VHH binders against BTB/POZ domain-containing protein 2 (btb2). Designs and how they scored, part 8

Target 1, 284 residues: BTB/POZ domain-containing protein 2 (btb2), of Schizosaccharomyces pombe (o74778)
Amino acid sequence: MSMNSSTEISQEPSIMKPVSSISSFVFNAGFLQGTFSDTTLIIKGETYHLHALFLGRSPVLLQKLIENNPKGDVHYTIEVETEDPYVTKESCLFVLSTLYCDSPRIPAEVNVCSVLAVSDLLGLDTLAFEASSLIEKSIRPETMESVIRFLDPNFEGLERLKMGMYPRFTSGLFNKAIQVMYNTLVSNWNTEYARLLCNLPFEVIKDLLESDKLTVGASSMARYKLANEIVKMRASFRKQNHIEGKGDESVVLAFDEGSRGIQLVHIAPGAESRRKIWKATSVR

## First folded at step 19 (VHH; from g2 with N107K)

Design j3
Fold by ESMFold2, fold request of step 23:
Structure j3 (fold): chain B 284 residues (1-284), chain A 122 residues (1-122)
Amino acid sequence: as target 1 above (284 residues)
Amino acid sequence: DVQLVESGGGLVQAGGSLRLSCAASGFTFSDYGMYWGRQAPGKGREWVSGITYSGTNIAYASSVKGRFTISRDNAKNTLYLQMNNLKPEDTALYYCARDQGDIKESKAYDYWGQGTQVTVSS
């Protein structure tokens, strides 16, 4: 049966005119109930009984469907392997459900970072971009630690932070986080940012505190005091958590650099190393 | 109401360049991420490139990376796509779209423009 474009004029045969979307029926009968499922999809050990027609909207899943039906089998079995901790059953259910919907929105109930992870895994670039945009807009003191952890979940350091775990969509998030910190550090360093600042790589802390983009009071002494408080907080954190072998950190006045007036110094273990570093700093 | 108007399409020889523009109105442009999509004849829509509200985070489809550059001018409420080294497979209707913006946004409608045709001949 073929249907014409509908009009309100009595020029068409007496058949049902489509005045509502079938997407609600497809979602409930297909995705939620699994009616007539033809595909067993396995992601990270979880099994989903779904439909190749809709899964094919993912370029990653489409490729796997093509590869796994060279003989014209009636039922597909496909697997997507990952060790990514952000790929969860809940995020997979949400992202897979978007394949059965028109114009999905990311709701507040889901973990947006996990949505990004699953959408990147499945090649759903629009949804991955939407997730990354929401993450960026959410960057504030209360969320900063979770965003930084998402970028570098294994504490690899600055180069991972710059890229994130999904570089096509996360490469700009660290820069945005640093921009927010420049405007919020003074009011949040010992509260919302306390644990974050203790876990950040020294080179990030150094760049942050030495930057002319950070404003701390009217004088270099205000910046020196803040930097010392943060260095002390980091040292206390290392002692309380029995983190050893990292050397020491200090803040020195750098008079030749006048306008900013401080330098953060990391001293490798050993008294001789400390003396050499202090001597080089002191000639300025 | 949200309006997105694309321009800058046309006929170009393979290897050539075009610059697309998307004029936005009816919303606070600087609060939203924006992206370009395209639809080739007889094919579904393909995401091409996106740029977040601040311009800090930019993403490209693998098929266009290194050849296309997305940018935005928040003062002019305009999104751009510079397309270099164009290939016949880039032939499509190009449209711009607004992202979700706010996780609490409840509107069901997609926001995209009518599109501008790009045709790449050899």
Scores: ipSAE 0.621, ipTM 0.874, lowest interface PAE 2.0, mean pLDDT 84
Fold by ESMFold2, look of step 21:
Structure j3 (fold): chain B 284 residues (1-284), chain A 122 residues (1-122)
Amino acid sequence: as target 1 above (284 residues)
Amino acid sequence: DVQLVESGGGLVQAGGSLRLSCAASGFTFSDYGMYWGRQAPGKGREWVSGITYSGTNIAYASSVKGRFTISRDNAKNTLYLQMNNLKPEDTALYYCARDQGDIKESKAYDYWGQGTQVTVSS
């Protein structure tokens, strides 16, 4: 049977009887099996046999379809290049499948960080926002290291942490992570957070431990002891892993308006380290 | 049941401003991220802006960044969109939507309102 209509036709057109529900056919025969595929899509060396009609729901893929077939040839071949390690075959499959569905949900089995990466790559802003929202809600001691690594996978430092790798969707995640750490650091510093704290930039450690938002016992001595344990843990980690050229860190007792009685000090590489336990506060 | 009711649309001259509201009910508003979408006549839905449950993370479509501001008032269960420097291409039915909320949520439903019309004249 043929579904065709024209203003020149004087009788009612025939309609097709569906072989299955449209949504089931589209997903199974179209996406999963590639039936009637007209597009070869290549992402990070993986090949997908898909359909320009559905791929056009991605503004990134739509532009590539137009650019790589301006004459309207029968078959499209398009490539999306990336070196992003979070763009994986599994997450590409999931994200591409959402182009064949109404109202997809991100299931617990997929890596949400990778879904964000692929969604951003393909310009799928709704899905990228959904992924970012799920990541934010999932921030807790058990997930903290993986979230922080996702924000700064190459250890670039504080500026990268603040923005993440996909700033439109990740710029608020670091601040949220810090807020969670204020309530969870004391119970987790030497367990769930141990590796994370060893890899965080000194500026982050300093701001975290000096903050009035962090409560450590009832005295500056309790905070001093915790801060000193963390600094010692970081130094031991650098020694064990042959990390050189990062200078020295120390903790001193200091009384100023915002420190609750301590100050963390970083001594740049090549400067002689001096440890101080007591330091008079500056008047502001 | 989940309900989202948009208001604040209307006819506005290019360069003008409008403020949209989305009143939410039937769920714990503060547990969910929210976003605005729009649909121009004869076109598909376009994501416009989103704000996470805590308000800590905000995102905009490139076409509206710098002109639109999303916000939420969790005490009033209300989502807002301040639209400035409006252009004729912003003409659309604007709707608010709730995000997934929880990775362990087992049911996949879209929750969006009926929308409020924004028409920007040249």
Scores: ipSAE 0.674, ipTM 0.888, lowest interface PAE 1.7, mean pLDDT 85
Fold by ESMFold2 at other seeds, last read:
Structure j3 (fold): chain B 284 residues (1-284), chain A 122 residues (1-122)
Amino acid sequence: as target 1 above (284 residues)
Amino acid sequence: DVQLVESGGGLVQAGGSLRLSCAASGFTFSDYGMYWGRQAPGKGREWVSGITYSGTNIAYASSVKGRFTISRDNAKNTLYLQMNNLKPEDTALYYCARDQGDIKESKAYDYWGQGTQVTVSS
């Protein structure tokens, strides 16, 4: 029997509002146990049995589900290929689990850099931004080397450092790191920063030590002495690690350069360049 | 309590501009990253742009990069979104949100405002 709603006094049926018990069931039975899974997801050779409904919250996975939904097949098989060393099984598990939650929080037990990497891979921009914000907040002398390595894991140089490996989310982290170094270099150059300063590109070392934002003692002589110590430390590092063909570095006084008072110079690799520098030093 | 209040929405013709504001209170604004999201009727939420606590790291969704500019004024506890060259597809409820802040936080909280409507006519 069909009834006309305009003729009857109808009562809308009672509709339950979602409660936390549904969230717990979805996470435990769905994500953890794989109950009623309809999708085989493969990332870097690891297999996950999950649910297209929740995986579709990732734009990247949604597109793969659409592209790999064969006619007449109700089971999905999708693969995400990557060689990114920050994409790990542990980070994938955490990030995939967030697709089953409303308001995920990045816990201290997980590698935030790896969360950023997986979030970027899966197009999860909110989580990637959250991770990058936490990384920025964590920048201090004790973490500086790890952050710089994350930005430039293959030692490509200044251009990579400025962008990082995930430019949409990491392009500002290097500037923040440099800001922190201006305030912490003098107290940490031969301790927490020793190895970092040896591995940084010369251009970064030059800009850091010549900058008016760096305060070193009361005079240009204090800055000159610190810069020479760092240059010497870098040279010793190259010798100890059999790093050849990188040329030489030196520090000169620059009496007419505002408040900086020094200039770091790099002598390009080559016998002719070395001869010119040696010859000039010998006549002075 | 944490409060986020958006303003500056409205009706605008395609190609026009709007500037959204998000007034924050109930927390130390300068300790947190902030972001804008949007939700069209019947659609899921879309992250639009974020800016970290110091302002040194800024990110945009690809759909708005080059047209939208996020900024913050920590002295005024205010987040902004300048939207230029608006398109009908930008029509949505725009909301601001606070990020996690610190990995050592004891409990997770989901903080966003009620939103401000932006409607772009063709």
Scores: ipSAE 0.627, ipTM 0.877, lowest interface PAE 1.9, mean pLDDT 84
Fold by ESMFold2 at other seeds, look of step 20:
Structure j3 (fold): chain B 284 residues (1-284), chain A 122 residues (1-122)
Amino acid sequence: as target 1 above (284 residues)
Amino acid sequence: DVQLVESGGGLVQAGGSLRLSCAASGFTFSDYGMYWGRQAPGKGREWVSGITYSGTNIAYASSVKGRFTISRDNAKNTLYLQMNNLKPEDTALYYCARDQGDIKESKAYDYWGQGTQVTVSS
């Protein structure tokens, strides 16, 4: 307690004491039980019976409350529309509950990516940043595929990966993921990273394998062999899954500092018949 | 144990610049994301900008993007906010804060400083 030590305490007659924590009472009676709720909030078809006073801590919900009660009615009905698959009932319950708390923490049992999505939707920037920071700390081989999928759930490619789906809070996560991969690729390419590497854009694979930040064995041929194995794995994946229109990929030896002795080459569908192929082979 | 001390605030004319610092102690600074918040008179707290523990992920509130730059120096345990093209609506008490850390970390209260006053006149 911040009170000074000069305070003296004497024995007093006992009376019935009030609830020891008004914030705890408000959370339990208000949020959990909905006592005296004045607002019906609808998110993705789910209904929540809550309190405008606390919902107003969200700038998004505050604006909706103001807009949906011009007559001064006693009860609010507001809706937040979204098709975002990361906005789930579970994550909405958690994020809405933080509006009733002073110092909320994101616990391990919730999906942090979904917390970020709901926090962004409701304009809760502190919570969204906390979620993004936790996602960044979680990036390791075992989680890499799920993080990359969260950044680009619709397989849009490199530009989406760089920004993620919530650019204000996710635009640095891909760079961190790549930094982690530089140190973990050699040990995980055919195991934890196998499916991920098959689904990553060619441009990412090329930059990753050509980078001087990636160390592969003691010889330049080790990098060439690894790159060929990954290219072959990607080709097999496309064939097995009937993925068409992606063209072919290959690895050539290239002797300059930036490539560490290799260059990955992409041959677009049909482009070989219409374009000079010797330029790609001339870098050998 | 955890201590966050802000400095660099003051009175500045609109269009001017200020650089805020936040000295951190009592924890391993490089393990935590950090952020700046502000509170204007009669208003609630507003998140301003955050930077993750590695410095690779930086975010800004829309109201300050392009004018403010967050940075950190892990060797000096210091968080910075460079504030350019200041406007009267930037007038507030500015405070720094630490994020929650590891997701497995036990529940704890927010760690934030007492703040430094920034006043922007025209």
Scores: ipSAE 0.652, ipTM 0.884, lowest interface PAE 1.7, mean pLDDT 85

Design j3
Fold by ESMFold2 at other seeds, look of step 21:
Structure j3 (fold): chain B 284 residues (1-284), chain A 122 residues (1-122)
Amino acid sequence: as target 1 above (284 residues)
Amino acid sequence: DVQLVESGGGLVQAGGSLRLSCAASGFTFSDYGMYWGRQAPGKGREWVSGITYSGTNIAYASSVKGRFTISRDNAKNTLYLQMNNLKPEDTALYYCARDQGDIKESKAYDYWGQGTQVTVSS
């Protein structure tokens, strides 16, 4: 027969109710061992033997499962292509394992940035948001460089920093990082923040050091000295790493605002005369 | 212990607006990111929007961006979802949820509320 148009519901059979041991079996036998796997999933050359039923919880993988059944075979082969360096085997294993669990938790042992990358790749918005929230809470001097690098891994500049590589989930992280820096720059500029400050775009450094939100000592001279030390550190970094054609940076006192203000000046290549004029008017 | 109670749902005509609230108790609200999810009849759960503990980072599903606005009031332990220009496709049971919070927390729990129904007539 071929018709399944009706179901009798007046007689309920006695069957087992689901118990916690089935969730343990699903994870261990299914995910870890690949028992009865029906799908070969390929991500960045790594192969995973998994189950279409669980992979279908990912909108991205579900679409690929639907698209890749041309012969009616019972076995799927699907591939997710990416060049994203944050998509790693370890993060893929973790994120794929969450498809076999209820209410998964991101453990301290995994790279949360990579979890966000993989969860975004697979359309797992809840997990991507949870990862982004954890990244935000983790922003501190010791992690700042890693977070900023995650937002702009290719050193593209301010516009990339504002959005990050996964804009739906990362577009607020840079603002939070800057807020943390206002409270931690003075005590970390030459230690935890040294490499970070050398790689940040000039306009970020300028806004950071000129901001009233940053408190530096009791006098404008303390702020001026700190800004000069950072500008000098950035210049030494460019020289040591053979970074040319970026022009010069300098710090001047802001006469219109009195002794509490400074101004950072960037002089583009071939504009040396303006730099010397500003230096000549500086109070020192 | 942890309780999340949604309210503000109802029947509304297409193009209309609703404001959902989620009252949180049993935990320090300001330490956690919060999000809204929804489930339409016969569909799986869909993440709608999230806001981090500080409010600095906000995310939306593409289907609701520009129409929905998430916000939080940490003094009142309340999460909000302003829904404008509602469409019949927005008909669903809407849930609020708490994120995992601390990376060092060793236990996973289900922190969804019971939900509030939103029905958008054509």
Scores: ipSAE 0.660, ipTM 0.885, lowest interface PAE 1.7, mean pLDDT 85
Fold by ESMFold2 at other seeds, fold request of step 23:
Structure j3 (fold): chain B 284 residues (1-284), chain A 122 residues (1-122)
Amino acid sequence: as target 1 above (284 residues)
Amino acid sequence: DVQLVESGGGLVQAGGSLRLSCAASGFTFSDYGMYWGRQAPGKGREWVSGITYSGTNIAYASSVKGRFTISRDNAKNTLYLQMNNLKPEDTALYYCARDQGDIKESKAYDYWGQGTQVTVSS
């Protein structure tokens, strides 16, 4: 291989392309050992000794580096504040390490939900999308409750479930979860899904059980029986856990609803009590 | 062997439209999420839009939301990007990429196609 010679046309000089041994050195000496680190990064009280050049691959960290130019000292100190419980030390370490790599792969040992959270925090859209795609692929009866909790950790309800906590990357996960439930509900309602079904908003339960996409046995009576069991399970759960203010739920046969054959009915909190007061008042 | 081939780029005036295609082979397309990225002259690569393996979860960069539409046809192993109301800032080499697909994936792959040039004149 010969060095490029100068010609009449001005050409960019040939330079060496990076080799894998240099990439390995940068990762080991740079990220793992902190050799020649120029930046102290603080996330949720944890400290990382890293390099501004690599941290600049994060648009969030780049902005902080530009804003916090050192005065007299050639060392940056930057902080990223968050109260997000999914932002953990382990996931921060992994996500930061990807800034020292090309085409990183998310390993099975890390919490993918936490990777998504940290990636979103640091503006790493490719990695956040990768994490969301892996989460979607993982949706099955055994993981369903954890995925739903990740979407709505504070039990805010349907609108939070539809968006998740990182809407750019999680807004479709709930719909996928529901699609999986259509095919797995009958076999899992009183086992893997029992706690989940007790905690889901009534609106979700109603849509799920009334849907033509759900197949329950050979007859409309099978769907009615399943819906009743789930409604009773939810009522028992609320009673055992002293959950008040949610009203009552019931299932009625509804031949007007085509193949579904049922309708779930919600009695708002206080409606039954108000009806009792009405009768007593009118009799008096 | 994973192969991604982009097409549909070209020269277009501001406000115009283009439709990009990405033909995929060498893997089970329906098992993987796919995304578009772009690289403008003198800039690093920017993620543009992604669509998960089932098509149920779609995401866009804020700079293209409402103007670009990602879609996929799993029967044809093809990823698409409909780009409307194009702006000079959209000028870039557009490439498609495959996501990791499986947490158990044992070998690193090249996740990039070679790209198709989109040039938006003022």
Scores: ipSAE 0.613, ipTM 0.867, lowest interface PAE 2.0, mean pLDDT 84
Fold by ESMFold2, fold request of step 23:
Structure j3 (fold): chain B 284 residues (1-284), chain A 122 residues (1-122)
Amino acid sequence: as target 1 above (284 residues)
Amino acid sequence: DVQLVESGGGLVQAGGSLRLSCAASGFTFSDYGMYWGRQAPGKGREWVSGITYSGTNIAYASSVKGRFTISRDNAKNTLYLQMNNLKPEDTALYYCARDQGDIKESKAYDYWGQGTQVTVSS
């Protein structure tokens, strides 16, 4: 009846809109001082005394809070386990602090790669995207090695590089890195990129040096010379560091129907042939 | 004077499609990553999808992956969200947002539009 619907209509209270002074109180009294904390959070052996209300903004932590519904207790104890070396105390502190803020900014003092790792761990997609965007914008010769290492910290190879360790947010970073390298390789190959080029998979080096997007001087001989220097640098690196089982690499001049170029060749481990470029009648 | 204006929302039957647009002005659009978020009635904001300044890195929330496609046109300063196979749970106010852009920027600002309503009926 109509009277039932009238009694079901309630008047919403008049409430204040949020102000900046409340955000300062929440951050200082809550996060920094732990006033009235109701949750012990353990990440990678480190303990944090925080508040379920704010931790619940993380989907991952919310699920753990729900699963830890206490029986007669008013205190939560939750744990997030990880072996990820990018998850650090410093980055956990920063990322957890953003749960107490509305519009966090990633400061220059924090390792952005670690922010991405912790954000991904805690399901904080906005912050993870922000971190990945900053990493992408930071890609330059001086940072290239650290970005590539972040994508493939265990040297797994090209497929890992293309996805990174957090594929939802890192899958485009390698392509961007390669785009930057096309414009910066010639001036950095023996300086900023020297160690990086020695550690990259052969497939990446081959694609990079054979690509039409790379410009090296005015002729294929300039490209051949650069490629040979890089191959020699990689071979010296393997010998100096006692890296075995990778075989040998070489550069040959390559011809097809309408063009002249180079080809990088990988000679598998255990092969006894040594490829030399000296004339078209070469047998091997 | 950052300005973000969303459009393209409306009422759509379940299984239908919509394409949202976000017109950006007051900043160099191509220098910033952009993302879409949504807010269902009585719920907090949910990140939906993001695309970096170069367009090379794209991410989606698990709930929309495979159904939504983000894109950008830097010549038109416009961000897009193609939404296919819409479900009633996609009903929300959709807004676009700009990312931080520069790690040296010290002050946090909310750079998002007013939103466009998407309502999915059965």
Scores: ipSAE 0.652, ipTM 0.883, lowest interface PAE 1.7, mean pLDDT 85
Fold by ESMFold2 at other seeds, fold request of step 23:
Structure j3 (fold): chain B 284 residues (1-284), chain A 122 residues (1-122)
Amino acid sequence: as target 1 above (284 residues)
Amino acid sequence: DVQLVESGGGLVQAGGSLRLSCAASGFTFSDYGMYWGRQAPGKGREWVSGITYSGTNIAYASSVKGRFTISRDNAKNTLYLQMNNLKPEDTALYYCARDQGDIKESKAYDYWGQGTQVTVSS
């Protein structure tokens, strides 16, 4: 302790805490109007005239500012390259604006999936988590197809679905989507979920329809009928869209100890042709 | 009133472990995602880890992945952070925070706690 106990050990100056009026000026004059901008930022061909001080709150943009101005240049020109279709002008503008705010909120007017994409691109982990949390909370029949597409936009399959395109923030969304489907499939399979069910991997369809967590009527007959309608719908989709080489699917009654009462079977390409030959020779 | 109270901080040797708790009240805990942030001396706030309302989706900052584990107990309205293999750079004030909630919800203030100090000596 110091010899003078009445004197503070460190002499920290008193400064004003930021208030909403100065924050409003920063946002309007700085972000919206670009007054005294010192940085040209290019994302996906769009140009933004912004301020290095605020852009530096993004670790990704900070690194680019350092890389492009090793001598302390007065004006910066930095570029963030991406081919991500979820990185859009609208979402970039919103996410960049959050760098000029203390407590940003994601409003209903922006695409939350695109906010997650841009936030991840710019290393804004709080905003990316907020976006992922909102996406999870929004999962319901009317949004399910868009969420699943967001997780696997290129139809890569189950491994991609489980991770999503931004694994740090999307790796649990598929499991939540499946949990919602257990409670909503029966009422939505031929409406909101029709196209989705046609595009999901067989492994997902099998696990969903065989699961004890799915309740379909009072008997295994109801589940059998539903599973057959879904398999039929998927087959019609493949035929109408000229999708070949994926084999066929069928539903059989399972009278084992299982509670499901059915089993979905994938028939490898060519295997059913042997059965077709049998039927052709066995019938008339 | 929304209230978040952190506990479990302290002084620990490098390589050691601590478990932080965040007691939540004044809102329906199970409706909201939660996260931990930290603020090192002289630094801005850094997001550390988040867990969605259902617990299904969990995320970590790259600096802590593999060493920290976030969890929640909705029955106890409590958020946890298990911190293993602690390093001197983990020294910070750790705070918990609530996410924004429903996409249509608008709030004037952030909801985060006062924090609990974690100091890791080499």
Scores: ipSAE 0.635, ipTM 0.881, lowest interface PAE 1.9, mean pLDDT 85

